# Designs tried in a protein design chat: VHH binders against a5wdp0. Part 2

Target 1, 213 residues: a5wdp0
Amino acid sequence: MNKHNKSADALSLYLVTDSALCADKGLIETVLAAIDGGVTLVQLRDKHASDEALYTTACELKEAIAGRVPLVINDKVQIAHKAKLDGAHIGQGDLSVKQARNILGHDAWLGLSINTLAQLQQTHHHHLDLLDYVGLGPVFATATKQDHAEPIGLEGLSTLSKASVLPTVAIGGINHANARQVYQTGCHGIAVVSAICAADDPKQAAELLIAQR

## First folded at step 20 (VHH)

Design o4
Fold by ESMFold2, fold request of step 21:
Structure o4 (fold): chain B 213 residues (1-213), chain A 122 residues (1-122)
Amino acid sequence: as target 1 above (213 residues)
Amino acid sequence: EVKLVESGGGLVQPGGSLRLSCAASGFTFREYRMAWYRQTPGKQRDLVADIYKGGWTKYGDSVKGRFTISRDNTKNTVYLQMNSLKPEDTAVYYCTAIDYDEWEGKTYGDYWGQGTQVTVSS
């Protein structure tokens, strides 16, 4: 398959946005500072924004990034296509991988979330040629009163990462306190949200995270 | 206002089957982790089954292989198919909706239905 321009190195430090966490400094300012600090890929995510608001933000963010790193969108494959973003990331139960690839075209980034070995096996059997990477997680989960579901943990991440024939990015609860351990499992990169979006200095936060690789 | 309405409970013979449904409204259903819990009198609620936004499921040990959780995001409904029922499965079954962010690995809150009684008795 012609994926020679989509290097696993782009997964090294994968920023996922959260507009509310960026409200004090601004989304665009946070993203640009984070790129200066070592972010290698940006995913636009705002789970409560309207499609119209997401499209507007996608266009503004694309212009501001100006091709310095890939810009993908969470879930909203049609918006990625309309705004001519670099790609999308989808979860289980979203659009099928085939549908997403058909909308995005051959050259766009397409990633898929994987939580279990069974899902990874199905992905390898049915979708391998259609994906550029997989997101593995959630690696960690913060305790809440009702959260009894267990994350996959570092051992689960290591198992999935070793089994994957696609590049891997680790997802879920990753921050400066655990990023080194996550990289040590052999995944190609880490995805972070609040570790950068909520940081007082997003550039420095990104620097401290990528230095743990 | 978030609303979860369970249905499908009732009296059934051992070895029988029931299908529970939970109709959801007042939130973006496809974005939520959904679960079934059960409670017998005098005990705390036990997790029966979880289903994540991404479709991944988990089950309590006592129900693995017998119960199946599923969701239909077009109907805003979560289901629990209960097969090979045993007297030990007798409980009030609660539907829950959990505001879970997989990218941050964090739960922000949960909502509970009023419950539906399941009674397994010869």
Scores: ipSAE 0.532, ipTM 0.837, lowest interface PAE 1.6, mean pLDDT 89
Fold by OpenDDE, fold request of step 21:
Structure o4 (fold): chain B 213 residues (1-213), chain A 122 residues (1-122)
Amino acid sequence: as target 1 above (213 residues)
Amino acid sequence: EVKLVESGGGLVQPGGSLRLSCAASGFTFREYRMAWYRQTPGKQRDLVADIYKGGWTKYGDSVKGRFTISRDNTKNTVYLQMNSLKPEDTAVYYCTAIDYDEWEGKTYGDYWGQGTQVTVSS
């Protein structure tokens, strides 16, 4: 695994890939352009790919990034290990934080999605030394069916960000229209998907986002 | 073709237990949130339990401590263990798969089963 400084600044502009959105321009091309634009961390995500395909993509992407920024993978901790990525990001319940850490090793990045204050508190009590950052969200969400988890909003994000001992990245519905407000909450970074992946110019898209910090 | 098929419903006495199952096909099950809803005639459909793709769970207030939602990704099945059943739990129970992207904060769609009747009566 490549050595990167696990600072809060590394979360400033967090790119989450989407293979479908990046298909026209190419995943690697999009990511590299985004990095040129100011992306500070890349998370490989592909909901439809087989593990084998994802592994291949991970290796190719790692080589292309060439250590410029950390490369993590969503959920697939074993692939992160096998492909020697910089780390992984896991959700609540996907895999125990302890198990993920054991697979990745001590030096790898490990992020955890946090949706509630209770989850954050639990994380602090049980996993503080095992995590490098937390994703907080969703900050924004489209209207979901009745009783689905409501977005935490900017106020919730502010609360969680202030409560967090770990570096924080905002997750959920972040784009050029709301990035500034998200940064203003005190959250260290923003995670974006379509705002960059679907952009005609990923580099410019990234530049415009990071400029709002 | 996406398909959700509920099973396990029936008639039980108060205090009894049932275990509902929902077998899913036609989509990448592990990537979806799964949930159980229930509905009585003339009333709105209410959330009973929700399980995230990673296994985090949420319950309606009325069923907390009595119901347990779980999933088996190897079987593409979501379960609802219902203990200490009450007459008020009588409803048609529906399984739903929710295509939710936490990073975008968007639901791209949902799928529903046909429902299974649960009746709690002495």
Scores: ipSAE 0.666, ipTM 0.935, lowest interface PAE 0.5, mean pLDDT 93
Fold by OpenDDE, fold request of step 21:
Structure o4 (fold): chain B 213 residues (1-213), chain A 122 residues (1-122)
Amino acid sequence: as target 1 above (213 residues)
Amino acid sequence: EVKLVESGGGLVQPGGSLRLSCAASGFTFREYRMAWYRQTPGKQRDLVADIYKGGWTKYGDSVKGRFTISRDNTKNTVYLQMNSLKPEDTAVYYCTAIDYDEWEGKTYGDYWGQGTQVTVSS
């Protein structure tokens, strides 16, 4: 049984890890410092690690966090299950929401990335009872190819946040310069990567972000 | 070294079909968004189809219902099945790999193949 309350407040400061950015200080050390600073949920993400390595890291991180905040994993639902993490976050087109829920069980956190209003509506229609939260974004993005998806911006975020019946976390390009504006949209939380992972002081970085809420 | 190699192009009659392949190497394929673009001389490069790392797909309006993009991560290959081809589909088709981080909202890089010619003519 999941010991964490699946509330919107749990999404307030959502840390997404980056092994490369955390390499100097250490992943675990960075995460713990960030939690001390006010991080309310941690997502383990490693784009380059093998599943075996990721599993090991997941177990170590889980132990280190010691239940202080929920720990979820990006995409790797089976690893979440095997390592008995608090849940997982999946993207569009990944493992189906139903399949993910079946693997994780009823009590686990399951998040889904949402990029458009249409996706949100579809999610509400088909998967509302299976999800615990949605990630909305990307809110901000660097220049991409002309015909690729554009960031939703603050206005888009506001629209999606208001439309969502699930707790929301903003995704994409969020940092100390724009966190306040993101919080002001009504979105329940912000997800950050480099703003904390690459910070000289992850604790302070987290404190400065959550203070903008 | 990153490499994208397109194949499967050629000459076909209107109404015909082609299947393009793009073999990728030199990067972690499963972590990249893949896409097909096409370009004619003197015109802009247009998106034909896009497939995210998770498999979500997007199509240009002119090819919806006729083209299908897919990927095989075990083979590091992205495909474009082109059915009901029209003369206006004539172009050089390019495969691209995009290193995009949705959580950072950043593209860290893109790679392109050399392209393959598709000609639809009676």
Scores: ipSAE 0.665, ipTM 0.934, lowest interface PAE 0.5, mean pLDDT 93
Fold by ESMFold2, look of step 20:
Structure o4 (fold): chain B 213 residues (1-213), chain A 122 residues (1-122)
Amino acid sequence: as target 1 above (213 residues)
Amino acid sequence: EVKLVESGGGLVQPGGSLRLSCAASGFTFREYRMAWYRQTPGKQRDLVADIYKGGWTKYGDSVKGRFTISRDNTKNTVYLQMNSLKPEDTAVYYCTAIDYDEWEGKTYGDYWGQGTQVTVSS
């Protein structure tokens, strides 16, 4: 697998894609402009695409990025392996961390979502040597009257980021209005979706976000 | 288009067990947060159990320690194992699918099944 130095600096401005939000400008154009503006890592995510479509997009995006930044995929570890991406990010409970690392090999990026201190402690105890970073969140969220969302807030993010032995990227509801506050908690980076994917000028959007670090 | 089909309800004695299932279709199951709610006549729906895409769970206070939510993304199915059932657990149980995007921090909506009756009675 093609590898990059797995530095925490790669988490500084972490773009998560959404093909529908990029539709007017195009996914590849959006990602390349965002990299020009300061994005340091790209995660391919399209929660509605078939595996066939997602694999095709992964290959196209890999070629377009041409090694300028790491390219990882959300959840689909087998696709990351098959398309020779730089790694994957997984959530709690689906694939074990061991299974994901076995598929990806030693050199690939592997990240894990963490929502609670208990999950972080379990990760440190059982999986520390298998992961490159953790995603902490969701920091912000909007809920219905039944409160289907469960944000950790800036206080929760600060607590988790200070407790983490692994590099951290903050996840959930992050945009130009709150990015400075998020960086101030001490996390290594921020993950954004619509702040870049839906922007009229993705390069400028990325520039404005990274400037808040 | 979206379909949630509950099964496994019925009549049980106090102290008994039931396992509810909810088969899902018409959406990308593994991307959704799933939950069970219950309702008795004349009352609001109560959260019973909640399971996030990331795998962690939340339970209503009255069922904690007795009920277990789980999901199988290969079968597009969410389960509720109900042990040590009490007459107070008698209700219609609803499966829900919550369109929640953790990376954006947004809930776009929810879908509800038709419900399955659970009756705990001597």
Scores: ipSAE 0.581, ipTM 0.854, lowest interface PAE 1.3, mean pLDDT 89
Fold by OpenDDE, look of step 20:
Structure o4 (fold): chain B 213 residues (1-213), chain A 122 residues (1-122)
Amino acid sequence: as target 1 above (213 residues)
Amino acid sequence: EVKLVESGGGLVQPGGSLRLSCAASGFTFREYRMAWYRQTPGKQRDLVADIYKGGWTKYGDSVKGRFTISRDNTKNTVYLQMNSLKPEDTAVYYCTAIDYDEWEGKTYGDYWGQGTQVTVSS
């Protein structure tokens, strides 16, 4: 299932797709351009797509990427398995790390979102051998009138990154304006969405981000 | 049409327990962050508990260790188990669905229920 070397460097520039933002240029075209610009890992994510549509897109995207970088899917572990993707990224709830690993097999990429130090510690105790990397965040969040989200900030990211024994990718609100600071925390990589998906030139956007590392 | 309908509120004695439910419809429930807020007349609405799409939870300081938020995506329902209730927990409790993108760190919108009254009194 997975033919890629599982290194921290593979997390350097992590692209999370957004079909709506990529609609004008095309999802596949945007991803390929971004890879040309320095993206090192791609995560397929579509909040509104059916599982059938996601499967179709996954297959097409996999073929287009042609093994240049790992392709994982957000949450949908069964689709990753069926489409023979390189792996999946999951959250703290719903499907357990063990269940996901069982579905994917021992060679596939499996990432887990981490939001707190306690979660990280728990992960180290129970799932260290089952995971390939952790996503840390959200680092940044847009404030709303209701003040729903409290991001971990750069300090929180630094703390978690230093505490992690697994490779780390920073998640949440990362763009060209803050990428350098995120990289400086010691986190191995950054995950971005609109910074590349909404860019007029996805290749250049990726180049400018990875240059900040 | 988006709907959030709270239930389970009522009158309870100090030290008692209640379980609130919020039934959601009209949107893709599994993709939303869910939360409980509470408000007393003339005061600000405060966060009680938060549960992200991936199941991560956060609690207000005053309810930590006593309240538990959970969700069942198969039933499009979020719950709030409230134990060891205190008079200061008396409020209208509101369920909210938050369209939050964790990768962008951005909220695109939210929906609110009508609220349910919780009264803790001897």
Scores: ipSAE 0.584, ipTM 0.906, lowest interface PAE 0.6, mean pLDDT 92

Design o4
Fold by ESMFold2, fold request of step 21:
Structure o4 (fold): chain B 213 residues (1-213), chain A 122 residues (1-122)
Amino acid sequence: as target 1 above (213 residues)
Amino acid sequence: EVKLVESGGGLVQPGGSLRLSCAASGFTFREYRMAWYRQTPGKQRDLVADIYKGGWTKYGDSVKGRFTISRDNTKNTVYLQMNSLKPEDTAVYYCTAIDYDEWEGKTYGDYWGQGTQVTVSS
């Protein structure tokens, strides 16, 4: 079966998982409740899991979602292929875009993180036909005593969103307090982690976020 | 136990070069943002160079064009190539490992080495 209907609307509310934040309610329960609340795409991410554990989780989550929204994986393109997920998202310096597309096939979702206008321009010149969307960020950042993060801010996001030929999802520090401002920049969607994963009620959290679009 | 061990410091003449190394252990190196900071006595630590897990780099204004940060995820090592050294580069250089989550825009913590002295003088 061919999944080649890939709409920018799928980026509207983009959930990125964090198994530790979901521990109290459970990963699958959190994701299904969030989908009920308006999440339009799920990215499986677990920074600490082995590849074997991540593959098992990918298969379980795919079965539970049952095709209601696309399921992609962070970084682990080969796992997306083996588990027959809907696609993957990669960062600068991960597998090349060409290698990722070769592994995933023509129909799978493939997204790329973009932090600068130069990266966006390079993407447009060399990889445009290989990608379905770009992630723009980090929009906001918080830090410990040493501020190691350097966010692009709303102005930077607006500039990149307007320049992008590909659909855009905003990444980094997005929550209920700022989601409306992020949508107002013209990006196609927002990505969240703790705003849903750490919520007492993931369904309601998703509802409150998508209502800001 | 997390360990960051800097090496490669020393005394060098102005215009010279040094290459610093930082060997890391006790954490998943490839998932961490790595950086070099430097400190002169009585001053705050300044960012020298920064390298993200994806290989993207950033530099302090005073070292742009002269210093190059790089990483080797197979050796769990970050490097700082320092060229065209000036007396103003004299400092203790610290390797840092930063637990940064780009999707959350959040730094969860950092680890610091003990530092390696770089002295640029005649």
Scores: ipSAE 0.575, ipTM 0.855, lowest interface PAE 1.3, mean pLDDT 89

## First folded at step 23 (VHH)

Design w3
Fold by OpenDDE, fold request of step 30:
Structure w3 (fold): chain B 213 residues (1-213), chain A 122 residues (1-122)
Amino acid sequence: as target 1 above (213 residues)
Amino acid sequence: EVKLVESGGGLVQPGGSLRLSCAASGFTFKEYRMAWYRQTPGKQRDLVADIWKGGYTKYGDSVKGRFTISRDNTKNTVYLQMNSLKPEDTAVYYCTAIDWDEWEGKTYGDYWGQGTQVTVSS
């Protein structure tokens, strides 16, 4: 049985880890400080790490967090299961929602990234009972090239958040400069990476973000 | 070593169809955005189609409704179905892999294939 309540409030300040950014202070230290600052959910993410390394990190991080907030892992559903994490977050094309749920079990957190209204609608029709929340985005994106897929923006986020029957967390380029606007869309929470991971004071960084809610 | 290899190009008549493939290796394919660009001599490379890891797609205005980008993560391959081809679609088509972080909304780099020639002519 999952010890955490799967409520929208649990998504209020969603920390996505970055091992490189956290390297200076330490991943565990950064996460704990962030939790002290008001982080309500942690997602372990490291796309460069081996599965073995991720598993080890997951176990260490889980122990350190000590049940204070839910710990999920990005995409690596099998690792979540093996390490007995609270759940996982998956993208649209990585693993089917059904497969992920089967691996994680009934009580685990399962989140899904949503990029379009069509995806959200499909999710409502086919996966409503299998998911605990949806990530909406990317809300913001840096223009590295002239021609690229545009982010959904605040307007898109507002549309999706209002349309969603599941708890929502905003994804993509969220930081101290735009968090308040994101919260104002009606989205239940914000997911942040560098805003906390790269901060000199992760606790304070988290405090400043959640204060914008 | 990162490698992108385009195939499927060739000569077709106006109104014809081609399906381009781009086989990727040397990186975690499913973590990357994939896109097709095209270029003619003396002109800049233009976006034809873009597909995110989550399946979100975007198309250049000139190809909307005619071209379809798709990906198969099990095969590390991105495709471009080109229907109703026009002479103005003649170009070298390039496949690109974009290191995109959806959570940060940032691009950290890209890789390119050698390109495949598509010629639409009567």
Scores: ipSAE 0.699, ipTM 0.943, lowest interface PAE 0.5, mean pLDDT 93
Fold by ESMFold2, look of step 24:
Structure w3 (fold): chain B 213 residues (1-213), chain A 122 residues (1-122)
Amino acid sequence: as target 1 above (213 residues)
Amino acid sequence: EVKLVESGGGLVQPGGSLRLSCAASGFTFKEYRMAWYRQTPGKQRDLVADIWKGGYTKYGDSVKGRFTISRDNTKNTVYLQMNSLKPEDTAVYYCTAIDWDEWEGKTYGDYWGQGTQVTVSS
């Protein structure tokens, strides 16, 4: 199993997959082209896949990436362990940080989503030694009229990024139109989905995003 | 067919308690953000309590400390435990399922139950 340095540089351009958005070009082709364009870390995510299908995809994607960048999985820590992925990313309250680290082992990447300063402070007090990075967001959001989304904005991102002692990746609604401003807040990287997954040319999309850093 | 069915409403005295349930079917429950809203006549629906896929909760200011939202992903059910009820809590309570994608910062859609009446009266 390949080991990767857990440097904050790996967060620079963080691709989160969506198999439906990749359909025209294929998931593997999209990810490999994006890596060629400057993606530094890949998170496997498919909101609709069964665990069995997701495991199969994880194994195929791991083989295709061949250790060029870290490969983590969203939420499914047991699949990361079984497929020997480089790690996982979890949200608040899914699997506890301690449980996830216990499954993954000491060397694997583990990230946690943070939406508020209170959550960041709790993370620093209780879980600091168990995490490699935090995801801060959602920075931007499109909501229904019922205002289900609670974006933190660039100001919220800047506040959380400056307060964090862990490396930071910005999450939520990030694309070519806003990536430069997101990087300027001082976070270590940006996470994107449709900006790359839905692009006609994923390599070029990645190149244009990382150039804004 | 997506269904959200609220139950547990009724008439209760001030200071009393009720537990609302919302049984969900027709979608992957554990992947959805769930919420309770309430509506009094002539007003917009107000957020009562919100529970995200990851377990993060948020409460309206008027119910903090009195109400607790929870979910059981094995039973596809979200609950609202309502304690120390006040006449101002009288409303129709709606269960909501929200298809939220934090990585895109987008709500793809929401579903609403038919509502259950809670009446707090001496």
Scores: ipSAE 0.584, ipTM 0.865, lowest interface PAE 1.2, mean pLDDT 89
Fold by OpenDDE, fold request of step 30:
Structure w3 (fold): chain B 213 residues (1-213), chain A 122 residues (1-122)
Amino acid sequence: as target 1 above (213 residues)
Amino acid sequence: EVKLVESGGGLVQPGGSLRLSCAASGFTFKEYRMAWYRQTPGKQRDLVADIWKGGYTKYGDSVKGRFTISRDNTKNTVYLQMNSLKPEDTAVYYCTAIDWDEWEGKTYGDYWGQGTQVTVSS
């Protein structure tokens, strides 16, 4: 049985880890401090780690969190299953939602990144009962020379949030400077990476973010 | 050393097809967005097709329905299937690898191939 409440409030402050940014203080220490500060959900992410390393980290982190908040993993559904994490978050084109759900089981958290209204509509049509939440974004993005980034902006976020029948978490470039505006769109939560992981005081960083809700 | 090597370009007649390939090395391919751009002399480089690490695809308006971008992570290769080619598709096509973090909304870097010429002419 899932010990966590899969409510929209659980998405209020969504921490996405970054091993490099957390290296000085330690990943586990940073996460725990952030939870003390008000983080409501943690996503383990490490794009440079092997699956074996991720599994080990997942187990350690799970133990450290001790059920205080849900722990999900980015993309690596099999690791989530093996490590008995609370769930996973997958992107567009990754493992199908159906397959992910089958691997994770009925009680696990499953999130999906949504980038467009069309994707949201398709998700509603095909996967509504299989998902627990959707990530909407990127909301903000740094411009590149080749215009690689296509953020949805606050207006796009508002549109998608209103259209969504699933709990929503905003993704992409969210920090202390824009969190309030993101919350004001009606989105249920914000996903944050560097604003907490790179903070000198992760606890305080988290406190300042959740206070903007 | 990061390398992107395009191949498959050439001369084709209108209505013809080409398949471009871009072989990547020197980085963790599966973690990168891949994209095809095209450029004609004196003009800006334009996005043709984009494929995210998860497989999500996006296309320029002018090529929708005709071009298909795909990737094979086992081969570290991105492809561009170009069907129903038009003279307007004539350009140098560039492959790019983009280190994109969707959670941060940041590009940490990109790499480019040398390009391959595609010419559509009767």
Scores: ipSAE 0.704, ipTM 0.943, lowest interface PAE 0.5, mean pLDDT 93
Fold by ESMFold2, fold request of step 30:
Structure w3 (fold): chain B 213 residues (1-213), chain A 122 residues (1-122)
Amino acid sequence: as target 1 above (213 residues)
Amino acid sequence: EVKLVESGGGLVQPGGSLRLSCAASGFTFKEYRMAWYRQTPGKQRDLVADIWKGGYTKYGDSVKGRFTISRDNTKNTVYLQMNSLKPEDTAVYYCTAIDWDEWEGKTYGDYWGQGTQVTVSS
């Protein structure tokens, strides 16, 4: 039985973790408070952790969440499989969509980052039945001259959201100052990191973000 | 200490070829997005080619089809094969290592080499 159907509503407020930003309160405590505040999906991310440490954290976080919301992992699809997480999210330059789906099995969540209309079109043509959602972005970026990622902005997000057949979550630079504008583009949800992970009160931070939907 | 050392630049005639190398140290090379940029005097640096840890590549419009970026994670080295060179390709070419956080919309660890001069002239 599917305890968590893969509804677009699960994307409404998508928390991406950062262990360093959570250090003051603790990762698990931050995530649980955020769920109490309205987070609908959690992605475990720690770019610098060893695979062993990340697996241990994944197991602890899965137990703590106790099925209240889906738990996915960034990039490390083998760890999602081994820890029996709800799924994974991959980006451009990670495993291929087919490889990730083969590892995860048919029922797990699988999301893919999309930066351009061409990537979205390729995804629709080749991978539509393999994905549950797409992440659209980066919507905002703090950039120096000649920065390596051009933000798509609110207009780009609106264009991609309208073109997407799959459920959409907006990614990149989203916080309390811009979340309402992001939701107004018609995407199904927003992804945040520091807006919750660095907050003094993660529950309240989540409440204030989801209220903008 | 992060260090990026470019080599392989020089003078070449139009239509010729050069291969640039960038030897990297001081970071986990396989986890970084690597790129080549170029700069002509008085202008901003332009993206030439970009290669992600998973092998995805991207090229500037003016070099597509003529240049090829590649990486060898066992040697911590990124390469730029430049064919059919034109006078307009004359520039200082920089190797860069990029720690991009798509979820925050931020770049961390954006490191640059000292550059290597490429001059295309008959």
Scores: ipSAE 0.544, ipTM 0.858, lowest interface PAE 1.3, mean pLDDT 89
Fold by ESMFold2, fold request of step 30:
Structure w3 (fold): chain B 213 residues (1-213), chain A 122 residues (1-122)
Amino acid sequence: as target 1 above (213 residues)
Amino acid sequence: EVKLVESGGGLVQPGGSLRLSCAASGFTFKEYRMAWYRQTPGKQRDLVADIWKGGYTKYGDSVKGRFTISRDNTKNTVYLQMNSLKPEDTAVYYCTAIDWDEWEGKTYGDYWGQGTQVTVSS
């Protein structure tokens, strides 16, 4: 009944879970503390869990959050549907936007990762009425010996944010050292993983991040 | 255990074509970003082609327009179609699998095959 408004404000501080980083403190404990600290949306992500385990976790997390913030799942759109989560986020390699929306229904959150202006333009042209937000990035990336990562940087983020008709969340390498600069580009929010999941105090980590808004 | 096995290399005449394959196992293939690199003796490995799980592709400048990367997630296989081959394309070609996390902007690991030799010569 009491469905969240799909407002850009829900993107303000977007937590993405990582099961390994949360293992010592516990996933539920970390998420609830982070919500207390100012997280506005939670994405369940566990790259290594079986679908059965992920479904069980989704149901437990939904119950614990108790509607305080939207709960979406990464990639696994069918699990979002079965567990009656608030929605899903998909990347360029996942289900098509149309297929994901068909599975989720009209009211659920659906977000899409955008890495280039061309992808944003295609999204606006073909999928605008099917999406609630876009994730823009990766803003920052860790260099490797082979340099597989291609970040868009703050300039790229600013360009995409200005061009986007949909609400925007910045993705990729965001932490306490750079969150203020990211918010200053005009995106609606930031997505973080280790900045909260690996923190000794997830509540305080969330507080310090949202304070940079 | 992650395994990447390249095949399809060999000797080919200039202007000819060759199709490389890379059979993958030991990981969730559809979730990985895949790439081909090449190396001549004494030089650094160079990116040839890169394909994301969504089909987005990127090519090295010297091969753009001549090479095509593709993937078949039902067969856990990535391909490199090489057309209009030149002597400069002679190298060992390596298949790579990249565990990319867009949310962290981080690679958790990259895996490399043993390589397959491509020789372009008359």
Scores: ipSAE 0.577, ipTM 0.863, lowest interface PAE 1.2, mean pLDDT 89

